# Designs tried in a protein design chat: VHH binders against o26951. Part 22

Target 1, 206 residues: o26951
Amino acid sequence: VEYTHFKDLQALEMERGRLYETIVVTWDDSMVGNAAPIGVLCTGDDTVTLYLYQGTRTVENVLNNGRFTVNVTLDPLIFTDSTLGDLEEDMFSHYRDFLHLRGADAFFTAEVVSVKKLVKRDRFGESELHVVKARAGDVMRAESFRMALNRGIYAVIESLIAYTRAEFSDPLVLRERIAEMNRVARKVGGPREKEAMRRIIQALES
Key: E = the ipSAE of ESMFold2; O = the ipSAE of OpenDDE; V2 = 0.75 times the mean of E and O plus 0.25 times the DockQ between their complexes.

## First folded at step 12 (VHH)

Design u03 (framework vhh_7xy4_2; at its last look DockQ between E and O 0.81; V2 from the best seeds 0.65)
Fold by ESMFold2, look of step 12:
Structure u03 (fold): chain B 206 residues (1-206), chain A 123 residues (1-123)
Amino acid sequence: as target 1 above (206 residues)
Amino acid sequence: QLQLVESGGGLVQPGGSLRLSCAASGFTFSDYSMHWVRQPHGKGLEYIATIDSGGGSTYYVDSVKGRFTISRDNAKNTLYLQMNSLKPEDTAMYYCAKGPDYYEFEPSEYDYKGQGTQVTVSS
């Protein structure tokens, strides 16, 4: 795979305030690679934020060496396999002192700027969270690049599907489905996805 | 006219409790995560806690976990901070803050911060 070098995240069409579904590649002191699906928040032209939970190899590696790559792919099997297990060693390629996902449609190098440790509490209980802010370095894009994935529009689409079936649906199940999709849209989406969800919810309530 | 008005501060003994309130106006309160930050005298702003727009997730710095609870009432456009087991190091001016439309935990990145309410923990 041949990559063209770019200076910032505009080359990947990433927008400030939106969270993109990516594969984050990290490694240990022996350069043994690790890949995990991680949502990456774009916070500027060359800045991103990651929300990394304690007890993962991803956060361990990031805290240890302060470097990682963010990899763009639309292949659902890569997301699945890196979640359910480990990718094989041949799925990682070297780029200078970094590892990246072999065959990624795009990737960028990242260096940690700051880490804030927080305690998160929700309906599932309490967990430790590391909020990692990083600066993007080299942005590498292949001919195969089409988009960085944002799932906000799919939350809207799933909500519309549920809406068209509302008169045949259990009202309590429908409410939970729409609430779930609204949480997704507010987590990852921009103003247009949030407004779309507002309109759908209003239509269901009137 | 965006406004955040804090209240509920005061003087309290170590081990005591206070409940801070923040009245919000001039924006759609239920659309945003809300935050508490504090500034000890002569020091910079310190992040304390965040609550998401719906109230389902809360976040805390280690120094206050188990002692402070952030909450909100979206029908009243009000943010709260329940502070229990107060310590002298909790002495500071406390501010509520509105962040951007995504989760932000760095006080310098917040859109707006109120005038504050003083909390003093002293024997």
Scores: ipSAE 0.702, ipTM 0.896, lowest interface PAE 0.9, mean pLDDT 91
Fold by OpenDDE, look of step 12:
Structure u03 (fold): chain B 206 residues (1-206), chain A 123 residues (1-123)
Amino acid sequence: as target 1 above (206 residues)
Amino acid sequence: QLQLVESGGGLVQPGGSLRLSCAASGFTFSDYSMHWVRQPHGKGLEYIATIDSGGGSTYYVDSVKGRFTISRDNAKNTLYLQMNSLKPEDTAMYYCAKGPDYYEFEPSEYDYKGQGTQVTVSS
């Protein structure tokens, strides 16, 4: 795959405040690659935030070497394999001293700027969270590039699917599902996603 | 216009408790994550806690975990910070801050903060 270099994340159509489903590639000191699906929050033209939970190879590697790549792909098998297990070694390519996902539609290098260790408390209990702020370096885009999966729009889509199946669903389950999607849209969606969710909710209540 | 008005601060002994409130107006409160930050005298702003727009998730720095609880009442447009087991090192001006829907722990990322309420923990 041939990549073109770009200046910042605008080349990837990433917008501030949006969360994108990506494959984050990290590596250990022996340059053994690791890939994991990670939601990456765009916080600026060249800045992102990752929320990494304790106990993953990803967080360990990031904290250890302060570097990673964010890879954009629409290949569901990459997401699946990286979640269920790990990618094979040949799925990683070198870009300078970084590893990236082989065949990614796009990727950018990232360097950690700051890390904040937090405790997250939610309905599932408490968890240790590392909030990683990173600066995007080289932004590489292939001709095959498509916009990264935006969790906000997918929240809306999932809600719509749920809506269409409402008559066949447990009302309580449906409410919970919609509530979850609404939280996602409210957190990482734009005005239009939020409005969409409002309309969906209103329709469900009608 | 956007306003955040903190209250509930005061003088308390170590081990004591305070409950801070932040009255919000001028924006759709329920659409935004809200934050508490504090500034000790002679020091910079320090992040404390975040609550997401819906109140389903809260985040804390280690120094306050287990002692502080952030909460919100969207119907009242009010943010709260329950502060228990207070320590002298908790002495600071406390601010509520409006942020984007995602939480940021850097004060510069906040859209707005109030005038603050002073918390002094001293024997």
Scores: ipSAE 0.488, ipTM 0.811, lowest interface PAE 0.5, mean pLDDT 89
ESMFold2 (binder alone), look of step 12: mean pLDDT 81; pTM 0.825

Design u04 (framework vhh_7xy4_2; at its last look DockQ between E and O 0.83; V2 from the best seeds 0.66)
Fold by OpenDDE, look of step 12:
Structure u04 (fold): chain B 206 residues (1-206), chain A 123 residues (1-123)
Amino acid sequence: as target 1 above (206 residues)
Amino acid sequence: QLQLVESGGGLVQPGGSLRLSCAASGFTFSDYSMHWVRQPHGKGLEYIATIDSGGGSTYYVDSVKGRFTISRDNAKNTLYLQMNSLKPEDTAMYYCAKGPDYFEFEPDEYDYKGQGTQVTVSS
């Protein structure tokens, strides 16, 4: 795959305040690669934030070497394999001293700027969270590039699907589903996603 | 105009409790994550806690976990910070802060913060 180099995340159509489903590639000191689906929050033209939970190879590697790549792909098998297990060694390519996903539609290098360790408390209990703020370096885009999966819009889509199936769903389950999607849209969606969710909720209540 | 007004601060002995409030106006409160930060005298601004827009998730720094509880009442446009088991090192000016739609944990990235309320923990 041939990549074109760009200056910042605008080349990937990433917008501030939006969270994108990506494959984050990390590596250990032996340059053994690791890939994991990670939601990446765009916080600027060249800055991103990752929320990494304890106990993963991803967080260990990031904390250890302060470097990673964010890879854009729409290949469902990459997401599946990286979630259920790990990608094989041949799924990683080298870009300078970084590893990235082989065949990614796009990727950018990232260097950790700051890490804050927090405790997250939610309905599932407490968890240790590492908030990783990173600066994007080289942004590489292939001809095959398509915009990264945006959780905001997908929250809306999922809500619409739920809406269309409302008559076949448990009302309590549906309500909880919509509430979850609304939280996602409110957290990482834009004004239009929020408005969409408002309309969906209004329709469900009618 | 956007306003955040903190209250509830005061002098308390170690081990005591305080409940801070932050009255918000001038924006759609329920659309935003809200934060508490503090500034000890002679020190920089320190992040404390975050609550997401819906109140479903809260975040704490280690120094306050288990002792502080951030909460919100969107119907009243009010943010709260329940502070228990207070320590002298908790002495600071406390601010509520508004973030963007997403939340960051860097004090310099907040959209706005109030005038603050002083908390002093001393025997």
Scores: ipSAE 0.530, ipTM 0.828, lowest interface PAE 0.5, mean pLDDT 89
Fold by ESMFold2, look of step 12:
Structure u04 (fold): chain B 206 residues (1-206), chain A 123 residues (1-123)
Amino acid sequence: as target 1 above (206 residues)
Amino acid sequence: QLQLVESGGGLVQPGGSLRLSCAASGFTFSDYSMHWVRQPHGKGLEYIATIDSGGGSTYYVDSVKGRFTISRDNAKNTLYLQMNSLKPEDTAMYYCAKGPDYFEFEPDEYDYKGQGTQVTVSS
């Protein structure tokens, strides 16, 4: 795969305030690679934020060496395999002192700028997370690049599918489905996805 | 026009409690995460806690874990900070803040802070 170098994240069409589904590649002191699906928040032309939970190899590697790559792929098997197990060593390629996902449609190098450790409380209890801010370095895009995935539009689409089946659906199940999709859209989406969800919810009330 | 009005500060002995309030106006309160920050005398702003727009998730720095609780009432456009087991180190001006339309935990990225409310913990 042949990559063209770009100066910033505009080449990947990433927008400030939106969270993109990517494969984050990290490594240990021996350069043994690790890949995980991670949502990456775009915060500027060359800045991103990651929300990494304690107890994962991703956070351990990031805290240890302060560098990683963010990899764009549309291959669902890469997301699945990296979640359910480990990718084989031949799935990682070198780029200077970084590892990246072999055959990614795009990737960028990242260096940690700051880490803030927080205690999170929600309905599932208490957990610790690291808020990692990083600066993008080299942005590398292959001709195969089409988009960085954002789940916002698909949360809207799933909600519309549920809405069109309302006459045939248990109202409690429908309400739970829409509420779940609304949480997704508010987490990852922008103003248009949030507005769409508001309209769908209003229509259900009528 | 964004407005945030803090209240509820005061003088309290170590181990005591205070409840801060923040009245919000000039924006759709229920659409945004809200934050508390503090500024000890002669020092910079220190992030304390965040609550998401719906109130379902709260976030805290480790130094206030188990002692402070952030909450909100979206019907009243009001943000709260319950502070228990107060220590002299908690002495500061306390501000509420509105963040951007995504989770942000750095005070420098927040839009507007009110005049603050002074919390003084001394014996």
Scores: ipSAE 0.667, ipTM 0.885, lowest interface PAE 1.0, mean pLDDT 90
ESMFold2 (binder alone), look of step 12: mean pLDDT 81; pTM 0.826

Design u05 (framework vhh_7xy4_2; at its last look DockQ between E and O 0.58; V2 from the best seeds 0.64)
Fold by OpenDDE, look of step 12:
Structure u05 (fold): chain B 206 residues (1-206), chain A 123 residues (1-123)
Amino acid sequence: as target 1 above (206 residues)
Amino acid sequence: QLQLVESGGGLVQPGGSLRLSCAASGFTFSDYSMHWVRQPHGKGLEYIATIDSGGGSTYYVDSVKGRFTISRDNAKNTLYLQMNSLKPEDTAMYYCAKGPDYFIFEPSEYDYKGQGTQVTVSS
């Protein structure tokens, strides 16, 4: 994949105040890559905010080295596999001293500007939250880049969110939610969205 | 016009409690995350707490967790901050602030804040 370099996040049609579902790639000191679906809030032309919860490799790596990439993809299997397990090493590519998602439609490098540690309270209890403000560096966009509404990928993403919260959810409500999303995926999704839903459902039943 | 009016501040001894209120008007209160921030004398604004638009989630800075509780009554267009176990370091002017559609935790990015209510914790 060939990428074109752009000045700022406008090239990715990212607007201030909006949240984008992305794959955030991080790495440890040994340059072992990690990928996770993360909602990224655009806060300016070259600034973003991430809300990272404790207990993940993502937050650990970000706090450790202060660097990451934000990757844009509409591939539902990337979201699924990064949620249910780990992406293999060959799914990562090098850009300078960063790792990014191989084959991403777009990515930008990010450097942490500040971190705020908060406590979140909700119906699930109390959790530790790291509010990470970062500056976007190089913005790389491939010809395949698309930033548009996609109900198929939406269904998969919503299902994955539900999956991550399954232990705190009513099983019946969860099942109904997944069924609804699967219906959407079946109706408007492609083969990969359908496969993603299959994997999610199988994981929930395991 | 948009207004946020804080009240409930005052002088209290260490270990005491106060309940702040913020009356909101001029916008659809229930559509916005709301925040409390404070400014100690001679210092900058400090983030304290956030409550999302529906009140389902609340966020706290570590220094106030377990002691402060943010809440809201959307029917009354009112934001609250229950402050327990107050400490001298809690002394500050307290402001309620309006957030964007998607909440952020940086005071400098809030849309609007009120005139504030003074909280003084002293023996």
Scores: ipSAE 0.677, ipTM 0.881, lowest interface PAE 0.4, mean pLDDT 92
Fold by ESMFold2, look of step 12:
Structure u05 (fold): chain B 206 residues (1-206), chain A 123 residues (1-123)
Amino acid sequence: as target 1 above (206 residues)
Amino acid sequence: QLQLVESGGGLVQPGGSLRLSCAASGFTFSDYSMHWVRQPHGKGLEYIATIDSGGGSTYYVDSVKGRFTISRDNAKNTLYLQMNSLKPEDTAMYYCAKGPDYFIFEPSEYDYKGQGTQVTVSS
C-alpha cells in the first residue's frame, strides 16, 4: 500500500467536535505492537483527544513512550479481532519510529501533548480515565481511503427504522431504543445528527 | 443571554462542608456537560469536576476524589458541587463552566464561565 503525505487532518475529512471510530496502534519498548478500537475526538486541524481507561495495554504504551498511530479502516473484522484478542505481528507495519496497521486506508502519527488523569463515576462504579491530548504529525492517506468512520449517522438511521415501525412496537421499548441512539448521536455526532435526533423525538411525541 | 451564577461559598474550618450551586440560563442546560473549576489566589484555573449532560457520568481530579460530588438538576437548570472534608488547599474562587456539546476537560476550551463564588478554608 502506497501512502501520500498530508499536513493535517483535513485530508481525512475529520471535523472538530466529532468522534471517529479508529484503530489505535501502540507498542512497547521492544516495538511489539498492540491494536485496539478507540474513539478519537477531533479537537483541531492537527489535534485529537483520546479517552483511555486504566488497565489496558493501550494506555500503558501511550504513557510509556508518548507516541501512537491512529488508523482508519472500515473492516469490521479488524475491529472485532483487536477487541476479542490480539492481532498477529504481521498486521503491523513500520513508519519511521512508529507502528501502524498494515493496509490501513489512512493513518496518522500522534505525539502526546498532555495527559489528565480523572476518576470517573457512573452506573458501573468508579474507574480511572486518562484524557490524552495529542498532536497529529504525518497524515498518510492511501488511494483506498473513503472516510473516517463516525457512527452518528447510523444512530440516526437506526432511529428512523424504529420510527417507521412505531405502531408495531411496545412504546417503552421504542423509547429506550431512541434514548440509546440519542446518547450515541450526542457523543459522537455533529450538529446535523443532533438536530436529526431532535426531529425524530419530536415526531414520536406528536 | 447566557448566564451562570455561582453561590454557596464562604469561610469554613478545615474538615467542614459547603454546597455550591450554579444557576444556569440562556441555553438548553440539559444539552451540555457542565464543569467546576477553581482559581486559587494568584494562580491559574484548575479543573475540578465534570458531569455529563444526562448526569450519568461524573469525573473528578484525584485531589478531590471522594470529598467532592458534582451533580445537576436538569429540571431546575442548576449545577451543584457538594464539598466535604475541606482542606486549606481547597481555598479558591470556584466557577461553574459550560462546555461544548462534546467532552472537553480543558478549561481553556469552555464556552462560558460564571463570576465565581469564594471558598476559604482556614482555622
Scores: ipSAE 0.642, ipTM 0.878, lowest interface PAE 1.0, mean pLDDT 90
ESMFold2 (binder alone), look of step 12: mean pLDDT 84; pTM 0.849

Design u06 (framework vhh_7z1x_3; at its last look DockQ between E and O 0.44; V2 from the best seeds 0.69)
Fold by ESMFold2, look of step 13:
Structure u06 (fold): chain B 206 residues (1-206), chain A 123 residues (1-123)
Amino acid sequence: as target 1 above (206 residues)
Amino acid sequence: QVQLVETGGGLVQPGGSLRLSCTASGFTFSDYSMNWVRQAPGKGLEWLSGIDSGGGSTYYVDSVKGRFTISRDNAKNTLYLQMNSLQPDDTAVYFCAKGPDYFEFEPSEYDYWGQGTQVTVSS
């Protein structure tokens, strides 16, 4: 069997409070698939939260039928192609009444528990946001699974690279670089990534 | 021991403004999302606004957008709510609540609460 069934998200090593970069697969009433890179927040052993902006096909499909899959892949071309255009129909496979990404290292079925519409403000302005809480059903893992991607450690690594080159860097450019990495680490990471960024920033200020 | 202490409530005329503060202690304030929740007389808890750990993203229920602004000062371990254009139906006890280390809008998911501060909007 290409996929082994597991009972919960621990099989994907997802931790509460971490945001994972995934491909979310949704579909319309005719089962025409759609794929988009979406950060998925793990909130429990079988619960996740998605932050979906108004006006995307993903949010439209989720609001319409309340079901989707979360797909784990480390292939950057899948992320790129699903953002810049549409994946071909043969990139979707059926699993019971769900569609999932063909060849995903892992996927899980998800069913919406609740949706709340909120207003979000950030440095880009004001947006309408649907906060979708969902329960994971079947968790399916292939032999190719290695990890669910979390960007937190990479934000720390990029910051350390910038730190080691600080004496050769424009101070304003360096400061903006570190601030951006700090925003990423705080968005997707946990206490350890936040503490790492605090130490790096403190070291730069000395 | 985690403590959250709200201040800044009081009596204000319709159309007026108040700024609420919440001072936090007993945890690493800058690691957690923070929230404002209110409870009008005889009613349940109503989530109003939340802010991520770094302060870069703020979230609002639609009914207060444009009137309320959440902010935080991580150096002072303090959460704020600027409330403008207050109306009589904003009358409530306002609570500061500590969320998990990610944004969460459901009050049932919060582990620590302040004692609340009364806001009364009346002519």
Scores: ipSAE 0.754, ipTM 0.909, lowest interface PAE 0.7, mean pLDDT 92
Fold by OpenDDE, look of step 13:
Structure u06 (fold): chain B 206 residues (1-206), chain A 123 residues (1-123)
Amino acid sequence: as target 1 above (206 residues)
Amino acid sequence: QVQLVETGGGLVQPGGSLRLSCTASGFTFSDYSMNWVRQAPGKGLEWLSGIDSGGGSTYYVDSVKGRFTISRDNAKNTLYLQMNSLQPDDTAVYFCAKGPDYFEFEPSEYDYWGQGTQVTVSS
């Protein structure tokens, strides 16, 4: 994939105050990559905020080296595989001293500006998280890049979010949510969305 | 004109409780996150708690976790802070602050503040 370089997040049509479901790529000191679906809040032309929960490789790497990339993709299997397990090494590419998702429609480099540890309380309970503010650096956009509504990928993403909260969720509510999302994926999704849902359901039943 | 008015402050003994209120006007309250920030004598601003626009998510600094509870009533344009198990080091002026339409914990990012209400915890 060939990328074009841009100055700021406007190139990705990211707007202040909007949350975008992305794949955040981090790495350890040995440059072993890690990918995780993360909602990224745009807070300016070149600033973003991430909410990173404790106990993840993502937060560990970010806190350790202060760098990461935010990757834009609509591939439901990337979201699924990065949630259910780990992406293979060949799914990562190098950009300067950063790793990014191979084949991403777009990505930008990010450097941590500030971190605040705090406690979040929601319907799922109480969680410790790090709020990470970062400055976007190089914005790289492929020709394949698009920001469009996609109910199929939405269904998969919502299912994965539900999956990550399964431990704290009412099993019946969770099953209903997944069933509803699977209905959406089966109705408007393609083969990959359907496969993603299959994997998620299988994981939940295991 | 945007206005935030804090009430509910006062003098309490250690271990006591207070409930602060902040009444908002001049903007669509339900569209914005709201925050509580305090300033103790000789200290800087300390963010304590925030709540998203819908009230579905609340955030706390660790030092107040389990003791303070933020909530909001969008129908009444009111933000609340229930403070339990108060200690002398909780003595401060407590401010209500308007955040953006997303959660923000940095006080410097807040565009409107109340006048503050004094909370004094002393035996």
Scores: ipSAE 0.800, ipTM 0.923, lowest interface PAE 0.4, mean pLDDT 93
ESMFold2, look of step 12: ipSAE 0.732; ipTM 0.905
ESMFold2 (binder alone), look of step 12: mean pLDDT 86; pTM 0.867
OpenDDE, look of step 12: ipSAE 0.787; ipTM 0.920
ESMFold2 (binder alone), look of step 13: mean pLDDT 86; pTM 0.867

## First folded at step 13 (VHH; framework vhh_7z1x_3)

Design v01 (at its last look DockQ between E and O 0.45; V2 from the best seeds 0.68)
Fold by ESMFold2, look of step 13:
Structure v01 (fold): chain B 206 residues (1-206), chain A 123 residues (1-123)
Amino acid sequence: as target 1 above (206 residues)
Amino acid sequence: QVQLVETGGGLVQPGGSLRLSCTASGFTFSDYSMNWVRQAPGKGLEWLSGIDSGGGSTYYADSVKGRFTISRDNAKNTLYLQMNSLQPDDTAVYFCAKGPDYFEFEPSEYDYWGQGTQVTVSS
């Protein structure tokens, strides 16, 4: 796979305030790779934030060497296999002193700028996490690149499906579905997704 | 014109409780993360707690976890901080601050601040 080098995240069409579904690749002191699906928040032209839960190899490796790659793929099996288990060593390629996902449609190198440990509470309970701020270095894009995945539009689409079937739906189930989709849209999306959800909720309440 | 107005500060004895409120206007409150930050006399800003735009996730610094609870009422455009088990080292000016549309803990990234409300913990 041949990559073209770009200076910043605009080449991947990443926008500030949007969270993208990626594969983050890290490694230990022996360069043994690790891959995990991680949402990556774009915060600027060359800055990103990751929310890494305590007790993962991803956070351990990031804290130990302060470097990682963010890899763009639309292959659902890569997301699945890296979640349910470990990818084989031949799934990692070298780029300078970084590892990246072999055959990624795009990847960028990242270096940690700061880490903040804090406590998060949500509907799943209380968790300790590291908020990692990083600067993108080399942005590498292959001809196969199509998009960095953002779930915002799908949350809106699922909400519209629920809306069109509201007459035939249990009101409690509908409310819970819309609330879940609204949480997704607000977590990953931008102003247009948030406005879309406001309109849908208002239509259901009128 | 964005306005953030904190209320609820005052004098309290050690071990006591206070509830701070922050009323917001001039922006779509429900679109943005909101934060509480304090500044003790002669010290820098200390981020305490944040809450996402919908209220579904809350975040706490170690110094206040278990004692402070952030919440918001988007229908009233109001942010809250419930403070329990207050100690003298909680004495500070407490600020409400508007974050971006995602959770952010660095005060330098906040674009609008309230005037602050004084909390004094002393016998």
Scores: ipSAE 0.722, ipTM 0.896, lowest interface PAE 0.9, mean pLDDT 93
Fold by OpenDDE, look of step 13:
Structure v01 (fold): chain B 206 residues (1-206), chain A 123 residues (1-123)
Amino acid sequence: as target 1 above (206 residues)
Amino acid sequence: QVQLVETGGGLVQPGGSLRLSCTASGFTFSDYSMNWVRQAPGKGLEWLSGIDSGGGSTYYADSVKGRFTISRDNAKNTLYLQMNSLQPDDTAVYFCAKGPDYFEFEPSEYDYWGQGTQVTVSS
């Protein structure tokens, strides 16, 4: 994939105050990559905020080296595989001294500006959270980059969110939610969306 | 014009409770996150708690977690801070502050502040 370099997040049509479902790529000191679906809040032309929960390699790596990439993709299997397990090494590419998602429609480098550890309380309970503010550096956009509504990928993403919160959810509500999303994926999704849903459902049944 | 007015402060003994209120006007209250920040004598601003626009998520500093509870009534344009198990170290001026339409914990990013209400915890 060939990328074009841009200076700020406007190139990705990111707007202040909006949350974007992305794949955040981090790495340890040995440059072993980690990918996780993370909602990234755009807070400016070159600033973002991440909400990272405890106990993940993502937060560990971010806190350790203060660098990561935010990757834009509509590939449902990347979201699925990064949630249910780990991406293989070959799913990462190098950009300078950063790792990014191979084949991403776009990515930007990020450097941590500040971190605040706090407690979040919501309908799922109380959790420790690291609020990470970061400055976006190089913005890389591929020709394949699109900012368009995709019901299929959203169905998969919503399912994965439900999956990650399953232990705090009513099983019947969860089942209905997944069924609804699966119907959407079957109706308007492609083979990859359908496969993603299959994997999610299988994981929930295991 | 935007206005935030805190009430509910006062003198309380250690272990006591207070409930602060902040009445907002001059903007669409329900569209913005709201925060409580305090400043103790000789100290800087300390962010305590924040709540998103809808009230579905609340955030707390470690110093107040488990003791303080933030809430809001969007119909009344009012922000609340229930403070339990108050300690002398909680003595400060408490401010209500308007955040953006998303949650923000950094006080320097807040665009409007109340006048503050004094909370004194002393035996």
Scores: ipSAE 0.787, ipTM 0.918, lowest interface PAE 0.4, mean pLDDT 93
ESMFold2 (binder alone), look of step 13: mean pLDDT 86; pTM 0.866

